VH-VL binders against q9umr5. Designs and how they scored, part 436

Target 1, 268 residues: q9umr5
Amino acid sequence: SYKPVIVVHGLFDSSYSFRHLLEYINETHPGTVVTVLDLFDGRESLRPLWEQVQGFREAVVPIMAKAPQGVHLICYSQGGLVCRALLSVMDDHNVDSFISLSSPQMGQYGDTDYLKWLFPTSMRSNLYRICYSPWGQEFSICNYWHDPHHDDLYLNASSFLALINGERDHPNATVWRKNFLRVGHLVLIGGPDDGVITPWQSSFFGFYDANETVLEMEEQLVYLRDSFGLKTLLARGAIVRCPMAGISHTAWHSNRTLYETCIEPWLS

## First folded at step 21 (VH-VL)

Design yh100 (framework fv_nofazinlimab)
Fold by ESMFold2-Fast, scan of step 21:
Structure yh100 (fold): chain C 268 residues (1-268), chain A 123 residues (1-123), chain B 112 residues (1-112)
Amino acid sequence: as target 1 above (268 residues)
Amino acid sequence: QVQLVQSGAEVKKPGSSVKVSCKASGGTFSDYAISWVRQAPGQGLEYLGEIIPMFGTRNYNEKFKGRVTITADKSTSTAYMELSSLRSEDTAVYYCARTKYDILEDFSDFDYWGQGTMVTVSS
Amino acid sequence: DVVMTQSPLSLPVTLGQPASISCRSSQSLVWSHGNTWLNWFQQRPGQSPRRLIYKVSNRDSGVPDRFSGSGSGTDFTLKISRVEAEDVGVYYCMQGTHEPYTFGQGTKLEIK
């Protein structure tokens, strides 16, 4: 039988967004128990990511306990960051495949529709003033705002992303790394036509340097220092990269070709 | 000026469904979320759910999940609320209301309301 | 669900006198660092609700200065410094901090 699948949604989302994904899983892996977590739906998706991590942690514990052979995570957009933290803070998780579906793993720096909608009078160059304040850090989107021109502020003020990426020291870093390394497979999905995740390579742990030149995962200090285990996972053959062009941000969970190519192989 | 104009009053039989419309004017439809709230005669206000047309995302009050469906048509700047399996206690005025999510100005909850649509459920 | 409790539910007031409405939530409405989405609405007879106050104490444009909101955490107050005839109606508090959004029972303000 197939391992249970736990789905964690993104910004302003709810379980409704995953109707097609559930259809695809049912077609290819009939009998799979899929739980789409209805936590932090809609407006509550803007709550601080550490608060979301705590809530999702409480929800996944009984699911994992009932599945001693393991579970799979499919985590969409900002939900992928929630899942990153879950894998680090849970010293007893049994996740086999962690499927990160277009998530800004190294952060976000772009003037997208979501940012225009939430900050209609602000340009990306000025968002650091809001996001790196105590006020801003109480909103999920600011928890992964990564301004490459103010990296010192990001490192000092980020209450979430800089810590889970090991970019700033934390007392629990060694335990978080050990926990994260228990994952069976890290499946990274994203693409150049996403239109929201900026740079799109953030979904693959790439990011802008101070000149807005994208440096890929292997050039990042977090990889080179193996801060939370990326280099170790890659050496184990546990990292899968699945880029796909032609998919917009809200279509990753509803594209059949993407599902068959990037998700389906990791659900058994 | 933003105005929300709702469809006219309806009388329905128990067990049927009703679909109420809410048309926004001023070309700002995609800039905000549309919420649905009802008010039984002489009673208070009760939230049903919300849609964000820009993203197509929907969220429903758990009490109404399985019975309520909220949709939006950007081409006509119209949001819809459909409630199925109607009972006499669903008799109420149904309102649509606008919410703007702006972190700098904070959330502008329910800053404009439709005129309301009376739905009467009788056998 | 967060329960919003208003007091009083019936508020007879003499013209020109002050009026005060209390609203209590069953859970803290603080999102963070003072962010509290507590709103006040006025519903005049036969009309749709109209927002008067947002985020505890901010007055909407066009709302007279005689209306003010205050409070924190779980306890909130709407005050009218001098009641006028056009203030007759039902007043509702509403929280937007927790899903689902919830309203108080309503306070009916009447002229004595």
Scores: ipSAE 0.667, ipTM 0.841, lowest interface PAE 1.8, mean pLDDT 91

Design yh101 (framework fv_nofazinlimab)
Fold by ESMFold2-Fast, scan of step 21:
Structure yh101 (fold): chain C 268 residues (1-268), chain A 123 residues (1-123), chain B 112 residues (1-112)
Amino acid sequence: as target 1 above (268 residues)
Amino acid sequence: QVQLVQSGAEVKKPGSSVKVSCKASGGTFSDYAISWVRQAPGQGLEYLGEIIPMFGTRNYNEKFKGRVTITADKSTSTAYMELSSLRSEDTAVYYCARTKYDILEAFSDFDYWGQGTMVTVSS
Amino acid sequence: DVVMTQSPLSLPVTLGQPASISCRSSQSLVWSHGNTWLNWFQQRPGQSPRRLIYKVSNRDSGVPDRFSGSGSGTDFTLKISRVEAEDVGVYYCMQGTHEPYTFGQGTKLEIK
């Protein structure tokens, strides 16, 4: 039978967003037990990511324990960062496929509707003043705000992303790397028409340099230093890259072609 | 100034459904969430759920899940709360209220309320 | 769900005297590093609720200085330094930290 699937949503999300995804899984892999975690919905999605990681960890432990053959994770947008941290902090996870669905794995730097909603008088160029304060780090969106013009502030102030990516030292880094490397497949999905994740290549561990030129994963220090295992996973053949044009941010979980091409093959 | 204007009073039979509207003015509708709260005669306030029109997010109090549906029409700046399978215990004034998720304003929870809509369920 | 408990439920007060309403939550309302989403509302007879206080101690625009909020964690207080006739109504605390949002049962303030 098929391995259970655990779905982790994104910013301002709910389980309702995944009804099409559940239909697709039921059609292609009937009998799959799919659990969409209804934790940190709505306003709670703005809570610090480490708090979210703890809550999701408590929810996934019994699911993983009941599935000795393994589980799959499908993690959307901000949820992909939660899953990144889950795989690092759990010494005994049994995740086969980690499917990262348009998640800002190297961070976010965009003037989007989310930015205007949460910081209506701010622009991306000045948000670093708020996000890199202790107060700002109490909000999830600031935990992965990555201003390429203030990379020194990002490295010093980011309480979440800089640590899980190994961009700043942490006492647990060696254990986190070992744990992350237990994953069977890292499936990265994203595309140029997302409209929210900026740069969109952040979903593939690419990001802006100081001139806002995108450098791909293989040119990043985190990859070159193998800080949490990306270079090792790639050498092992465990990284899958599945870019697709024509898909907006809120459509990744409801596009059949995307599902068939990028998700379905990894749901053993 | 922001104003929330609700539809008029309703009298319903047990087992029917009711749909209450909340029209927003004096601001951009998509800049805030709309929450629904009810108050039975002589009783306290009880939260039913909310919608964030900008993101299509819907959150419902588990107590009402399966009976409550909250929707929004951005073109008319109107939010709706529909409650089905009505019982006499659902007799209450239903309020809409707005919430801003503006981090700089430290979340304006329920800062403006509609005038309320009396829903009476009796047979 | 977080249970919000107010006391007293009935608060008769002499004009010009102070009044105090307690609100206790069954769980901590701390978001992170002291940010606490605890609000106070006033409902005058026949009217919609009006927010007086947000984030424990911040007064809304137009709310008189005689209203103040305080507290932390699970224990909160709304204080009126000198009660006026217009303050008659029901007062509710509300938590916005945990979903579903929950309200206290209400405190009816009456003039003696």
Scores: ipSAE 0.598, ipTM 0.822, lowest interface PAE 2.4, mean pLDDT 91

Design yh102 (framework fv_nofazinlimab)
Fold by ESMFold2-Fast, scan of step 21:
Structure yh102 (fold): chain C 268 residues (1-268), chain A 123 residues (1-123), chain B 112 residues (1-112)
Amino acid sequence: as target 1 above (268 residues)
Amino acid sequence: QVQLVQSGAEVKKPGSSVKVSCKASGGTFSDYAISWVRQAPGQGLEYLGEIIPMFGTRNYNEKFKGRVTITADKSTSTAYMELSSLRSEDTAVYYCARTKYDILEEFSDFDYWGQGTMVTVSS
Amino acid sequence: DVVMTQSPLSLPVTLGQPASISCRSSQSLVWSHGNTWLNWFQQRPGQSPRRLIYKVSNRDSGVPDRFSGSGSGTDFTLKISRVEAEDVGVYYCMQGTHEPYTFGQGTKLEIK
């Protein structure tokens, strides 16, 4: 009776990270068919996000076809951006709840463990030189790097995030907006103790201005222009915000209280 | 100097499990990924999986999925590989090796290896 | 899975003579603007593998100049300009471009 759930993982991740999430779902919604997509695992998670979108699209089509009543998406970290693009490029998706689990929806600008690990000698202040090159755009992490001090370069060079956010014009923007608006609920989850997603409000479509002051979703041009449907979804009552303190980046998929508060209610 | 030191040889019965350790020294354990590779007697090298201790992320070769579990203890700078439901075909030397994911210098795949741990599966 | 095929599998060589090992991948190893994660490893009898070459043609620190790597796309070569007695062992190519990482079947180099 419960709609199937499709899980999309994050950077360097795989299905193993979701063992606790699957246990929670089985306990509260027994009989739910949960598919954790085992694509672009580990190192492959660094491939360009448009390439990942194509692969995940091919994987979700048969799952959605088998569930005419609809499906739910749980998309973690970088996976939330993959799911954003999936909902835009698929003319025929039947997603009810899109649960974005600590994903950098407006981008990333942080001197974090992932950055130091992949760019040991770089700082957030100078990574724009690498990420906004054609070389850098061949790596997923650079596809959502959003330097608020070089917004002109971000808008011009971002091959992924600026386009799906409608921050730069694209011929498919109208179709992408129409497709995205077919989602039943957009459930946004994140929190101040994440430690990786910077600013953490990026998970709620907030982001830094040029002075590194966080502006919330309703103050963003993409919201005000309704570029991909956020204003329409909010007016429809379809956006759910579920912030929670005390949860680190790698714990969102394994915290029972978070699951019960932010995820469980949306898995009809 | 960088060292990866593995636990000693094991002899196991079919159907049991084995857990091999790999202790890193001479650097920050969290700076790299740890991979596990095995080599059956007289055979080539076969990849099992990888863990990134800094993030707790791990991925496994599909051939071993469901039987292999890789873990890490950052406080002791030690990675572990556990293989369950052992068969005689699992008799091999098991190696740990490190990888650095430095995009600017490209990926430094398997630049240092442990000495190997012989696992023998026999009744 | 990407299949890595080495030839020859057995390579008897006279001391001081050159040796060459070929490695072919079942699909392109090119990633990100031409980066190719193709590595060569040496395994001496009773020892762990040691990396000789990374990214097709770059020698690791401490690896003698007589070792060189070359190639592109799907075809790669490891060359030893002048074989020494300590070169006896098995040589493996390995790709890191696609998961799971895969190795060639190995080439046994021995002195004749």
Scores: ipSAE 0.680, ipTM 0.852, lowest interface PAE 1.9, mean pLDDT 91

Design yh103 (framework fv_nofazinlimab)
Fold by ESMFold2-Fast, scan of step 21:
Order: structure tokens, then sequence, then C-alpha cells
Structure yh103 (fold): chain C 268 residues (1-268), chain A 123 residues (1-123), chain B 112 residues (1-112)
């Protein structure tokens, strides 16, 4: 029998977005119990990420308890950050595959149509003024806003991403690292045509330096210092990178070829 | 100016599904959330759900979850509401209504409404 | 779900006289930033609802100044200072603060 799958959605999203993903899983792994978490849907996805982590944690505990052989996580967009924190704060998680589906793992810094629609009078260069205030940190999108030109403000003001990435010290960092390292596989998915996640390499722990040149995961201080276990996971052969071109942000969970290539192999 | 134009009346059999359209004109389709509200004959107003077309995101009233599907086609500035497994108590006028989306304040105020679509479910 | 309760449900009124409709919510409608998303709609016979008032007290363009909204927290009022024949219809209060959005049961205003 297959391990249960837990799905965590993204910003302004809901469980409904995953109907195609569920069809694909049912076709290739019939009998899999798939739970798409109906928490923080739509506008509620703007709630602070730590609040979302608490709610999702309460929902996943009974699912994990009923599956002693383990579970898989499929976490889309912003949901991938929720899952990052879940794996760190849960002392007893039994996650085998953590499938991060186009999630801004090193943060977001993009002047895209999505961002312009969200903040039509603002440009990415000015969002640090709102996001790095205490008020701005009450919104999920600001919890992972990572302005490479104001890294000092990001490090001091980010209440979520800087902490889970180990970029700023936290009393629980050692425990979070130990918990995260219990994951069987970290499957990273993303691509250049996403159009929302900026830089798209953020889905693979790459990110902009101060000149907006993308540095890949192995050049990041969080990797080099092994702050939450990326270097250790890579050494174990537990990190899988699956980039795919031609896929827009809202299509990652509904593309059959993507599913067969990047997701299906990791659903034991 | 601003107008929401809905598809025509429909008569459906119990157990079937209905799909109602709402075409927006005047203003920017992508700047608004489109909500669906129904009114049974002689009764009050009941919210079904909404879509934010820019993102394709959908929120449904739990009462209709599993039966209602709301979609949008940005190229035609049209939102759709599909209700399945129809019962006689689903007989109602179905309205689309819009709210100018504000990312920092999640709310609805339904500034403009469509003309309504009568859906009759009878055997 | 937030329950919206209107009173009265039937409002017979003489032309030119004032009319008042009360609306109470089962919980506070104040958003964290101080805004209150309580709205009033008018539905004339055979027509779709038309918004009269948004955010407690703001009149929509084209709505006569004889209509006014007031209130705070959980207690709201729609007033018509002098009822005209064209005011006949059903009036609904609606909260847009908490999902799912909910409406009062409606107040039918009739000329006696």
Amino acid sequence: as target 1 above (268 residues)
Amino acid sequence: QVQLVQSGAEVKKPGSSVKVSCKASGGTFSDYAISWVRQAPGQGLEYLGEIIPMFGTRNYNEKFKGRVTITADKSTSTAYMELSSLRSEDTAVYYCARTKYDILEHFSDFDYWGQGTMVTVSS
Amino acid sequence: DVVMTQSPLSLPVTLGQPASISCRSSQSLVWSHGNTWLNWFQQRPGQSPRRLIYKVSNRDSGVPDRFSGSGSGTDFTLKISRVEAEDVGVYYCMQGTHEPYTFGQGTKLEIK
C-alpha cells in the first residue's frame, strides 16, 4: 500500500486547485490516501506564516499518527515554506518525501505582473518599506519578501524566512535542524517560465546577491554553514532537483509530464 | 460603463448540473473578485463563493463545497459558476457580483451585480 | 458563520415619513485596521440588488442623501429621512468582514 500524501496549497489558493494532481496520483498509485488541507484558503493565505504553520501542524498530526510507515508532503508555492517550518518544528514527523513545488525557498524579489497586481502603485524596490515593518510582517507574503538590496533589514525584520533558513539566530535552531534532517527526500521543482517566483532559482535555494546576480544553493551561506541541514542532505543523496521549462506558476499541479517526471517517482 | 451580463434562464432535471456565465464589461476584469450569490423564490440572499481571476483562486461557502465550481476566463472577461447534483431546493436566481480587490484588506462589498439567472430544478 | 439579524422584517410606512431598519451581527465586523465592512442593499421587485451604502455610512454615487447609514461593532442602522414611492422593495444588510459573507434576512418596505 502507498504512503499517504498530504498537500499544502499556496498564496490565494485552496484545495480545489489540486484536482488534477489527485487524478494523477490515483492513476499511478491507486489506493493512496491523499489529504489536501483546507486551511488558510483564499484571502486567509495572507495570515502570518507562523499562524499557518500552527494550524497545519494540528491538521497533520493525526494523519502522521495513523501512518507509522511514513507520509509524503506535496507543498505548492508559499505552501513549500509552511512545510519547511513544519519539518523543523515537529519533533516526531515521519515525512519521507517532501516535494517542494515551485516554492520561494530563499524568498521572493520580483517585479512581475502578479506583484504589480498585488501592489499596483509599488515596485519591488519599494516593498521593503512596508514588508519590513511590524505591520507588514503580519502578512504572509512579507514573511518571505527578500530584498537583496536591503539584506540588513531582511535579517532584522523577517519574522519567518530568515529564522527557518538560519540566516538569523533563534533559540530553537539546533532542534529545528535535527527535525528537518529526518526527512527522507527533499524534491525541489521549479523552472524559468514560472513567471511569479522571482528569481525562479529560489525554488532550488538559489537567490540574488546585491547586484541581482543569482547565486546557486552551494554558494549560499546557509548551505555552506549547513544552518538547517542542506549540505548534510545533499551529502546523503537526499536532495533531488527537477527543473522544467515551459510551465507557468499556476500549472505546476496540473501538468501530467511534470507529475510523471518530478513527482511520481517519489510517491512510494 | 460597468456592467455584469449573465447567461439566460435554465430549466434542469434533478441530479444534473448547471453552468451560469457572468461577462464583465467596463473597467478591468482582473482588478475585481467575482462572487456568486443566490436567492430562492421569496427568500433572502445566500453567498456561494468567489474567484479572483488574476490568480485563478477560489473560495467556496462550506455549505456548497463539493457541488460548486467557480472559474474564470480572463481572455473573455467571463466568470462561471457550475453547480452539480441539482436538487429542487437549488431553484433560485443566481447573481454574480463584484468587489474591487484589495490585498491588504480582505473584504467584500459587492459594488455591482449582474441581472441574475433563474435556474429552475424540476422533475 | 456570522448571523445578521434585521428588524423589522416588514416595514409599512406612509409617504414622506421617515423609516429606520436595524441590523445586528453575531460578532464584531471591525477589521483589524479599524474598517467595518457592513453594507446595505436595496432590491426593487423583479430587479437585482443595488448597493446603497458601503462601509457603514458611505453612500454610493447616485444614491439620494435621504439614505444614511450608521453604527459600529455589531449594531447598525439604515435610515430613510423621507420615504418616496420608488423606495419600495426589500433592504438587506450584509457583512463583508468574515467569510463566508452573510446577509440579513431582509426588510420589506411597503407604502401603507
Scores: ipSAE 0.005, ipTM 0.465, lowest interface PAE 11.8, mean pLDDT 89

Design yh104 (framework fv_nofazinlimab)
Fold by ESMFold2-Fast, scan of step 21:
Structure yh104 (fold): chain C 268 residues (1-268), chain A 123 residues (1-123), chain B 112 residues (1-112)
Amino acid sequence: as target 1 above (268 residues)
Amino acid sequence: QVQLVQSGAEVKKPGSSVKVSCKASGGTFSDYAISWVRQAPGQGLEYLGEIIPMFGTRNYNEKFKGRVTITADKSTSTAYMELSSLRSEDTAVYYCARTKYDILEGLSDFDYWGQGTMVTVSS
Amino acid sequence: DVVMTQSPLSLPVTLGQPASISCRSSQSLVWSHGNTWLNWFQQRPGQSPRRLIYKVSNRDSGVPDRFSGSGSGTDFTLKISRVEAEDVGVYYCMQGTHEPYTFGQGTKLEIK
């Protein structure tokens, strides 16, 4: 039988966004137990990411315990960062495939309608003033705000992303790396037409330098230092990169071609 | 000035569905979330759910999951709330209300409401 | 779900006298650094609710300064320093900190 699948949604989202994904899985892997976690739905998705990690951790423990052959994670957008932290904090996770569906793994630095919606009087160039305060770090979106022009503030003030990426020291870093390395496959999905995740290469651990030139994963210090295991995973052949053009941010979980190409092969 | 204008009163039979509209005028529809709240005669306020047109997301109060559907048409700046499998207990005034997710200002919950739509379920 | 409990449910008051409505939540409504998503609404018969107070103590534009909100954590109060005839109606507290959003039962303010 197929391993169960756990789905973690994104910002303002709920299980209702994944009905097409569930239909695709049912068609190709009939009998798969798929659990879309209805935690931190809607406004609750703005809660600090560490709080979300704790809540999702409590929900996934019994699912993992009942599946000795392992489970798969499909984690969309902001949810991919929640899943990154879950894999690090859980000493006993049995995740086979972690499928990161257009998630800002190295952070977000975009001046989109989404930014204007949440911060109507701010532009990306000045959002660092809010996000890198203790007050701002109480909101999930600020937990992965990564201003390449204020990297010193990001490293000092980020309470979540800088820590899980090993960009700033943490007492638990060695244990988090060991736990993350238990994952069978890290499947990275994203594309240039997403329109929200900025730069889109953040979904593949690429990011802006101080001149806003994108440097890919292999040029990042976190990769070169192997801070949480990316270099080790790549050497094991455990990292899968699946870029696809033509897909907007809200369509990753409802595009059949993407499912067949990037997701289906990793559901055993 | 911004207004939320709802469709007119409805009388429905048990087991049918009702679809109430909420049209935003003045300003941009996509700048805020639209919530639906109902009030049975002589009773208090009860939240049904919310749609955020900007993100294409929606969420529902667990009590109404499976019966309520909230949608938005950006081209007409109109949000809809459809409630199915109607029972006499669903007789209520249904309100739409807006929320501005302004993190800097501290989230402006339900700052503007529609005029309400009376839905009567009887046989 | 967060339960919001108001008291009193019926509040007869003499014109010109002060009035006070209490609202208690079953869980803390604190989000962060003084941000508490507690709102107060007034509803007159046959009318839509109108927001009076947001974030515990902030008055909406056009709301007279005789209305004030206070409180923290789980205990909140709406005060009217001098009740006027136009204040008759039902008052509701509402929390936005936890989904689903929940309202108190309502307090009916009447002139005696």
Scores: ipSAE 0.745, ipTM 0.871, lowest interface PAE 1.4, mean pLDDT 92

Design yh105 (framework fv_nofazinlimab)
Fold by ESMFold2-Fast, scan of step 21:
Structure yh105 (fold): chain C 268 residues (1-268), chain A 123 residues (1-123), chain B 112 residues (1-112)
Amino acid sequence: as target 1 above (268 residues)
Amino acid sequence: QVQLVQSGAEVKKPGSSVKVSCKASGGTFSDYAISWVRQAPGQGLEYLGEIIPMFGTRNYNEKFKGRVTITADKSTSTAYMELSSLRSEDTAVYYCARTKYDILEGMSDFDYWGQGTMVTVSS
Amino acid sequence: DVVMTQSPLSLPVTLGQPASISCRSSQSLVWSHGNTWLNWFQQRPGQSPRRLIYKVSNRDSGVPDRFSGSGSGTDFTLKISRVEAEDVGVYYCMQGTHEPYTFGQGTKLEIK
């Protein structure tokens, strides 16, 4: 009776990280068919996001076809961007709730230990030189690097995020907007203690301006122009914002209180 | 000097589980991924899985999924590999090895290895 | 899974002569231009594997100049220009481009 749930993981991740989430769903919605997609696991999560979108698309088609009542997506971290693109490129998706778990929807601009792990000699101020090259765009993390001090380079070089956010023109933009607008609910989850997603408000479509002052979703040109449907979704009452303090980046999928507050209500 | 030091040899009965440790020294534990590889007597090398302590992530070779569990304790700079439901064909030397993920220089796969831990499964 | 095939599996060599080991992958190991994650390891009897070559052709610190790696795409070669007695052991190629990481069967180098 419950709609199937499809889970898309994040950077360096695999289905193992969602064991607690599956326990919670089984407890509250027994009988739910949950598919955690084991594609682009571990190192493969560094592959270009458009390549990942194609692979996940092929995997979700038969699942959606078998569920005429619809499906729910739970997409964690980088996986939330994969799901954003899936909803835009699929002209036949039947997604009811898209639950975005601490995903950098407007991009990432942080000098965190995670950045130092992948780019030991780089600072956030210098990473644009690497990420906005054709070479850098062959890595998923650079596909959503959004340097607010080099916005002209971001708009020109981003092969993924600037396109799906409608910040740069694309021939398919109108179709992508129409497809995305078919979603029943856009559930945005994130919080100030994440420690990885920078700024954390990126999970709610907020982001830095050129002075590194965070502007919220309603102040973004993307929202004001309704480039891919955020303003229309908000007007429909289809956007749910669920911020929660005290949760670190690797705990969003394994915190019971978060699950009960932000996820459980949207699994029909 | 970089060193990965593993726990000592184990003799186990079929159906039991074994947990092997790998303690890192000479560098920062959280800067590296730790992989586990085994080698049956007279045979080649077989990858079991990897943990990345920095990201809190682990992934396993599908062949061992459901039987292998890899964990890490940052406070002791130690990674663990637990293999359950042991069979005689699990008799092997189990190695830990480290990998550095560096986008600019590329992945530095398995640059240092532990000394190996012999696990014998016999009745 | 990517299958790594080595040849020969047994390589008897006269001291001072050259030796070559071939490694072929069932899929391309190219991630992007300049990033091909193929590695070569040496395992001497009773010892842990030791990496000799990383990223196709880069020699690890302390590895003698007589060892060299080459290749591209799916075809790779490890060459020893002049075999010495201490080179006896088993040599493995390994790919890190695709998960799960996979190894060749191993080539046993011995002095004839």
Scores: ipSAE 0.764, ipTM 0.878, lowest interface PAE 1.2, mean pLDDT 92

Design yh106 (framework fv_nofazinlimab)
Fold by ESMFold2-Fast, scan of step 21:
Structure yh106 (fold): chain C 268 residues (1-268), chain A 123 residues (1-123), chain B 112 residues (1-112)
Amino acid sequence: as target 1 above (268 residues)
Amino acid sequence: QVQLVQSGAEVKKPGSSVKVSCKASGGTFSDYAISWVRQAPGQGLEYLGEIIPMFGTRNYNEKFKGRVTITADKSTSTAYMELSSLRSEDTAVYYCARTKYDILEGISDFDYWGQGTMVTVSS
Amino acid sequence: DVVMTQSPLSLPVTLGQPASISCRSSQSLVWSHGNTWLNWFQQRPGQSPRRLIYKVSNRDSGVPDRFSGSGSGTDFTLKISRVEAEDVGVYYCMQGTHEPYTFGQGTKLEIK
């Protein structure tokens, strides 16, 4: 009787990273059909996010069609941005709970080991020159690079994040907002010890201003303008915030206490 | 200088499992992805899977799904490939190889290889 | 899975003469805006494979300039301008654009 769960992974990931999550769901909600999508695994996770959205859309349509009572999404890290776009581009989604697991919803701006692994000779202060080029926008990591010191470039060059956040105008914005608002619950999870998502409040729609001071969701223009429905969802009581300290980036999908506190209550 | 050193030859019975090691030296283990490739006697090369220790992620060729497991031990700079439910057709030399994911300069596939480990499956 | 097809599979060549190996993929290997993950490897008898060429045409450090790679989309070529005795072995093309990564069948280069 439980609604099916669809899991969308993060950068370089595959279904193998979610074995603990599946064990937890099976223990608390036995009989739940959980589909971890093995699309854009490993190297293919670097492909442009709009390409990933198209592929994941094709995969989720038949799952949603077979579940008239609705489905739940659990979307980890970069996967949370894929799910954000899915909910906007799909006129007919039946998602009840969208569980965003430490995803950079307002973007990423940090000199982490992950960044140095992919761009060994670049600093965060200089990466805007690469990411905001047409070449850079062909890599997923650059699709959500959000340099607070070059906001004009971000708004003009971001082919993905600025559009789905309504930070730049788009002809489909009204339809995307309407579609996104069909979601039952937006469950935001993240924490200060993540170590990768920078600032960590990006998982809760907070982000740096030009002085690198974090402004929370309610102070963001996207919220104040209700660009894609955050203010409406909050007023509806549909946004759940579940911050947790002590969890590193690769542990969000394998911590039992996190699962019991932040995920389990939203699986029906 | 970079070196990938693999464990020695193994002879296994059908239905058993084998675990081959690949120790990296001369560089930082976490800077690279490690892939596993096999070659049956007189045949070509076949990809099994890849692990990226930095991200804690691993991916497998669907053909080996449920039988191959790739792991890494960062403290010893060693990657492992375990293949279970062995069949005679799994007789091959198993290689590890490294990949550098540098987005700016370009992804550098399989720039260094281990010496290979012969795995013989016989009754 | 992407199928990589090499031609010829057997390549007898006289010392000092040129040699050419073709590699064709069942799907385009273009990632985006010209990034193409096509590599060439050499395997000498009893040895591990050694990469010669990466990203279609980039020669690895220490690889003699008599080796060159070219091609685009689905059609690629490895050329050896003047074959030396040490070049004996099997040559493989490999694609990294689509997972799983796949190799050609191999071309055995022999001195005639």
Scores: ipSAE 0.779, ipTM 0.887, lowest interface PAE 1.2, mean pLDDT 92

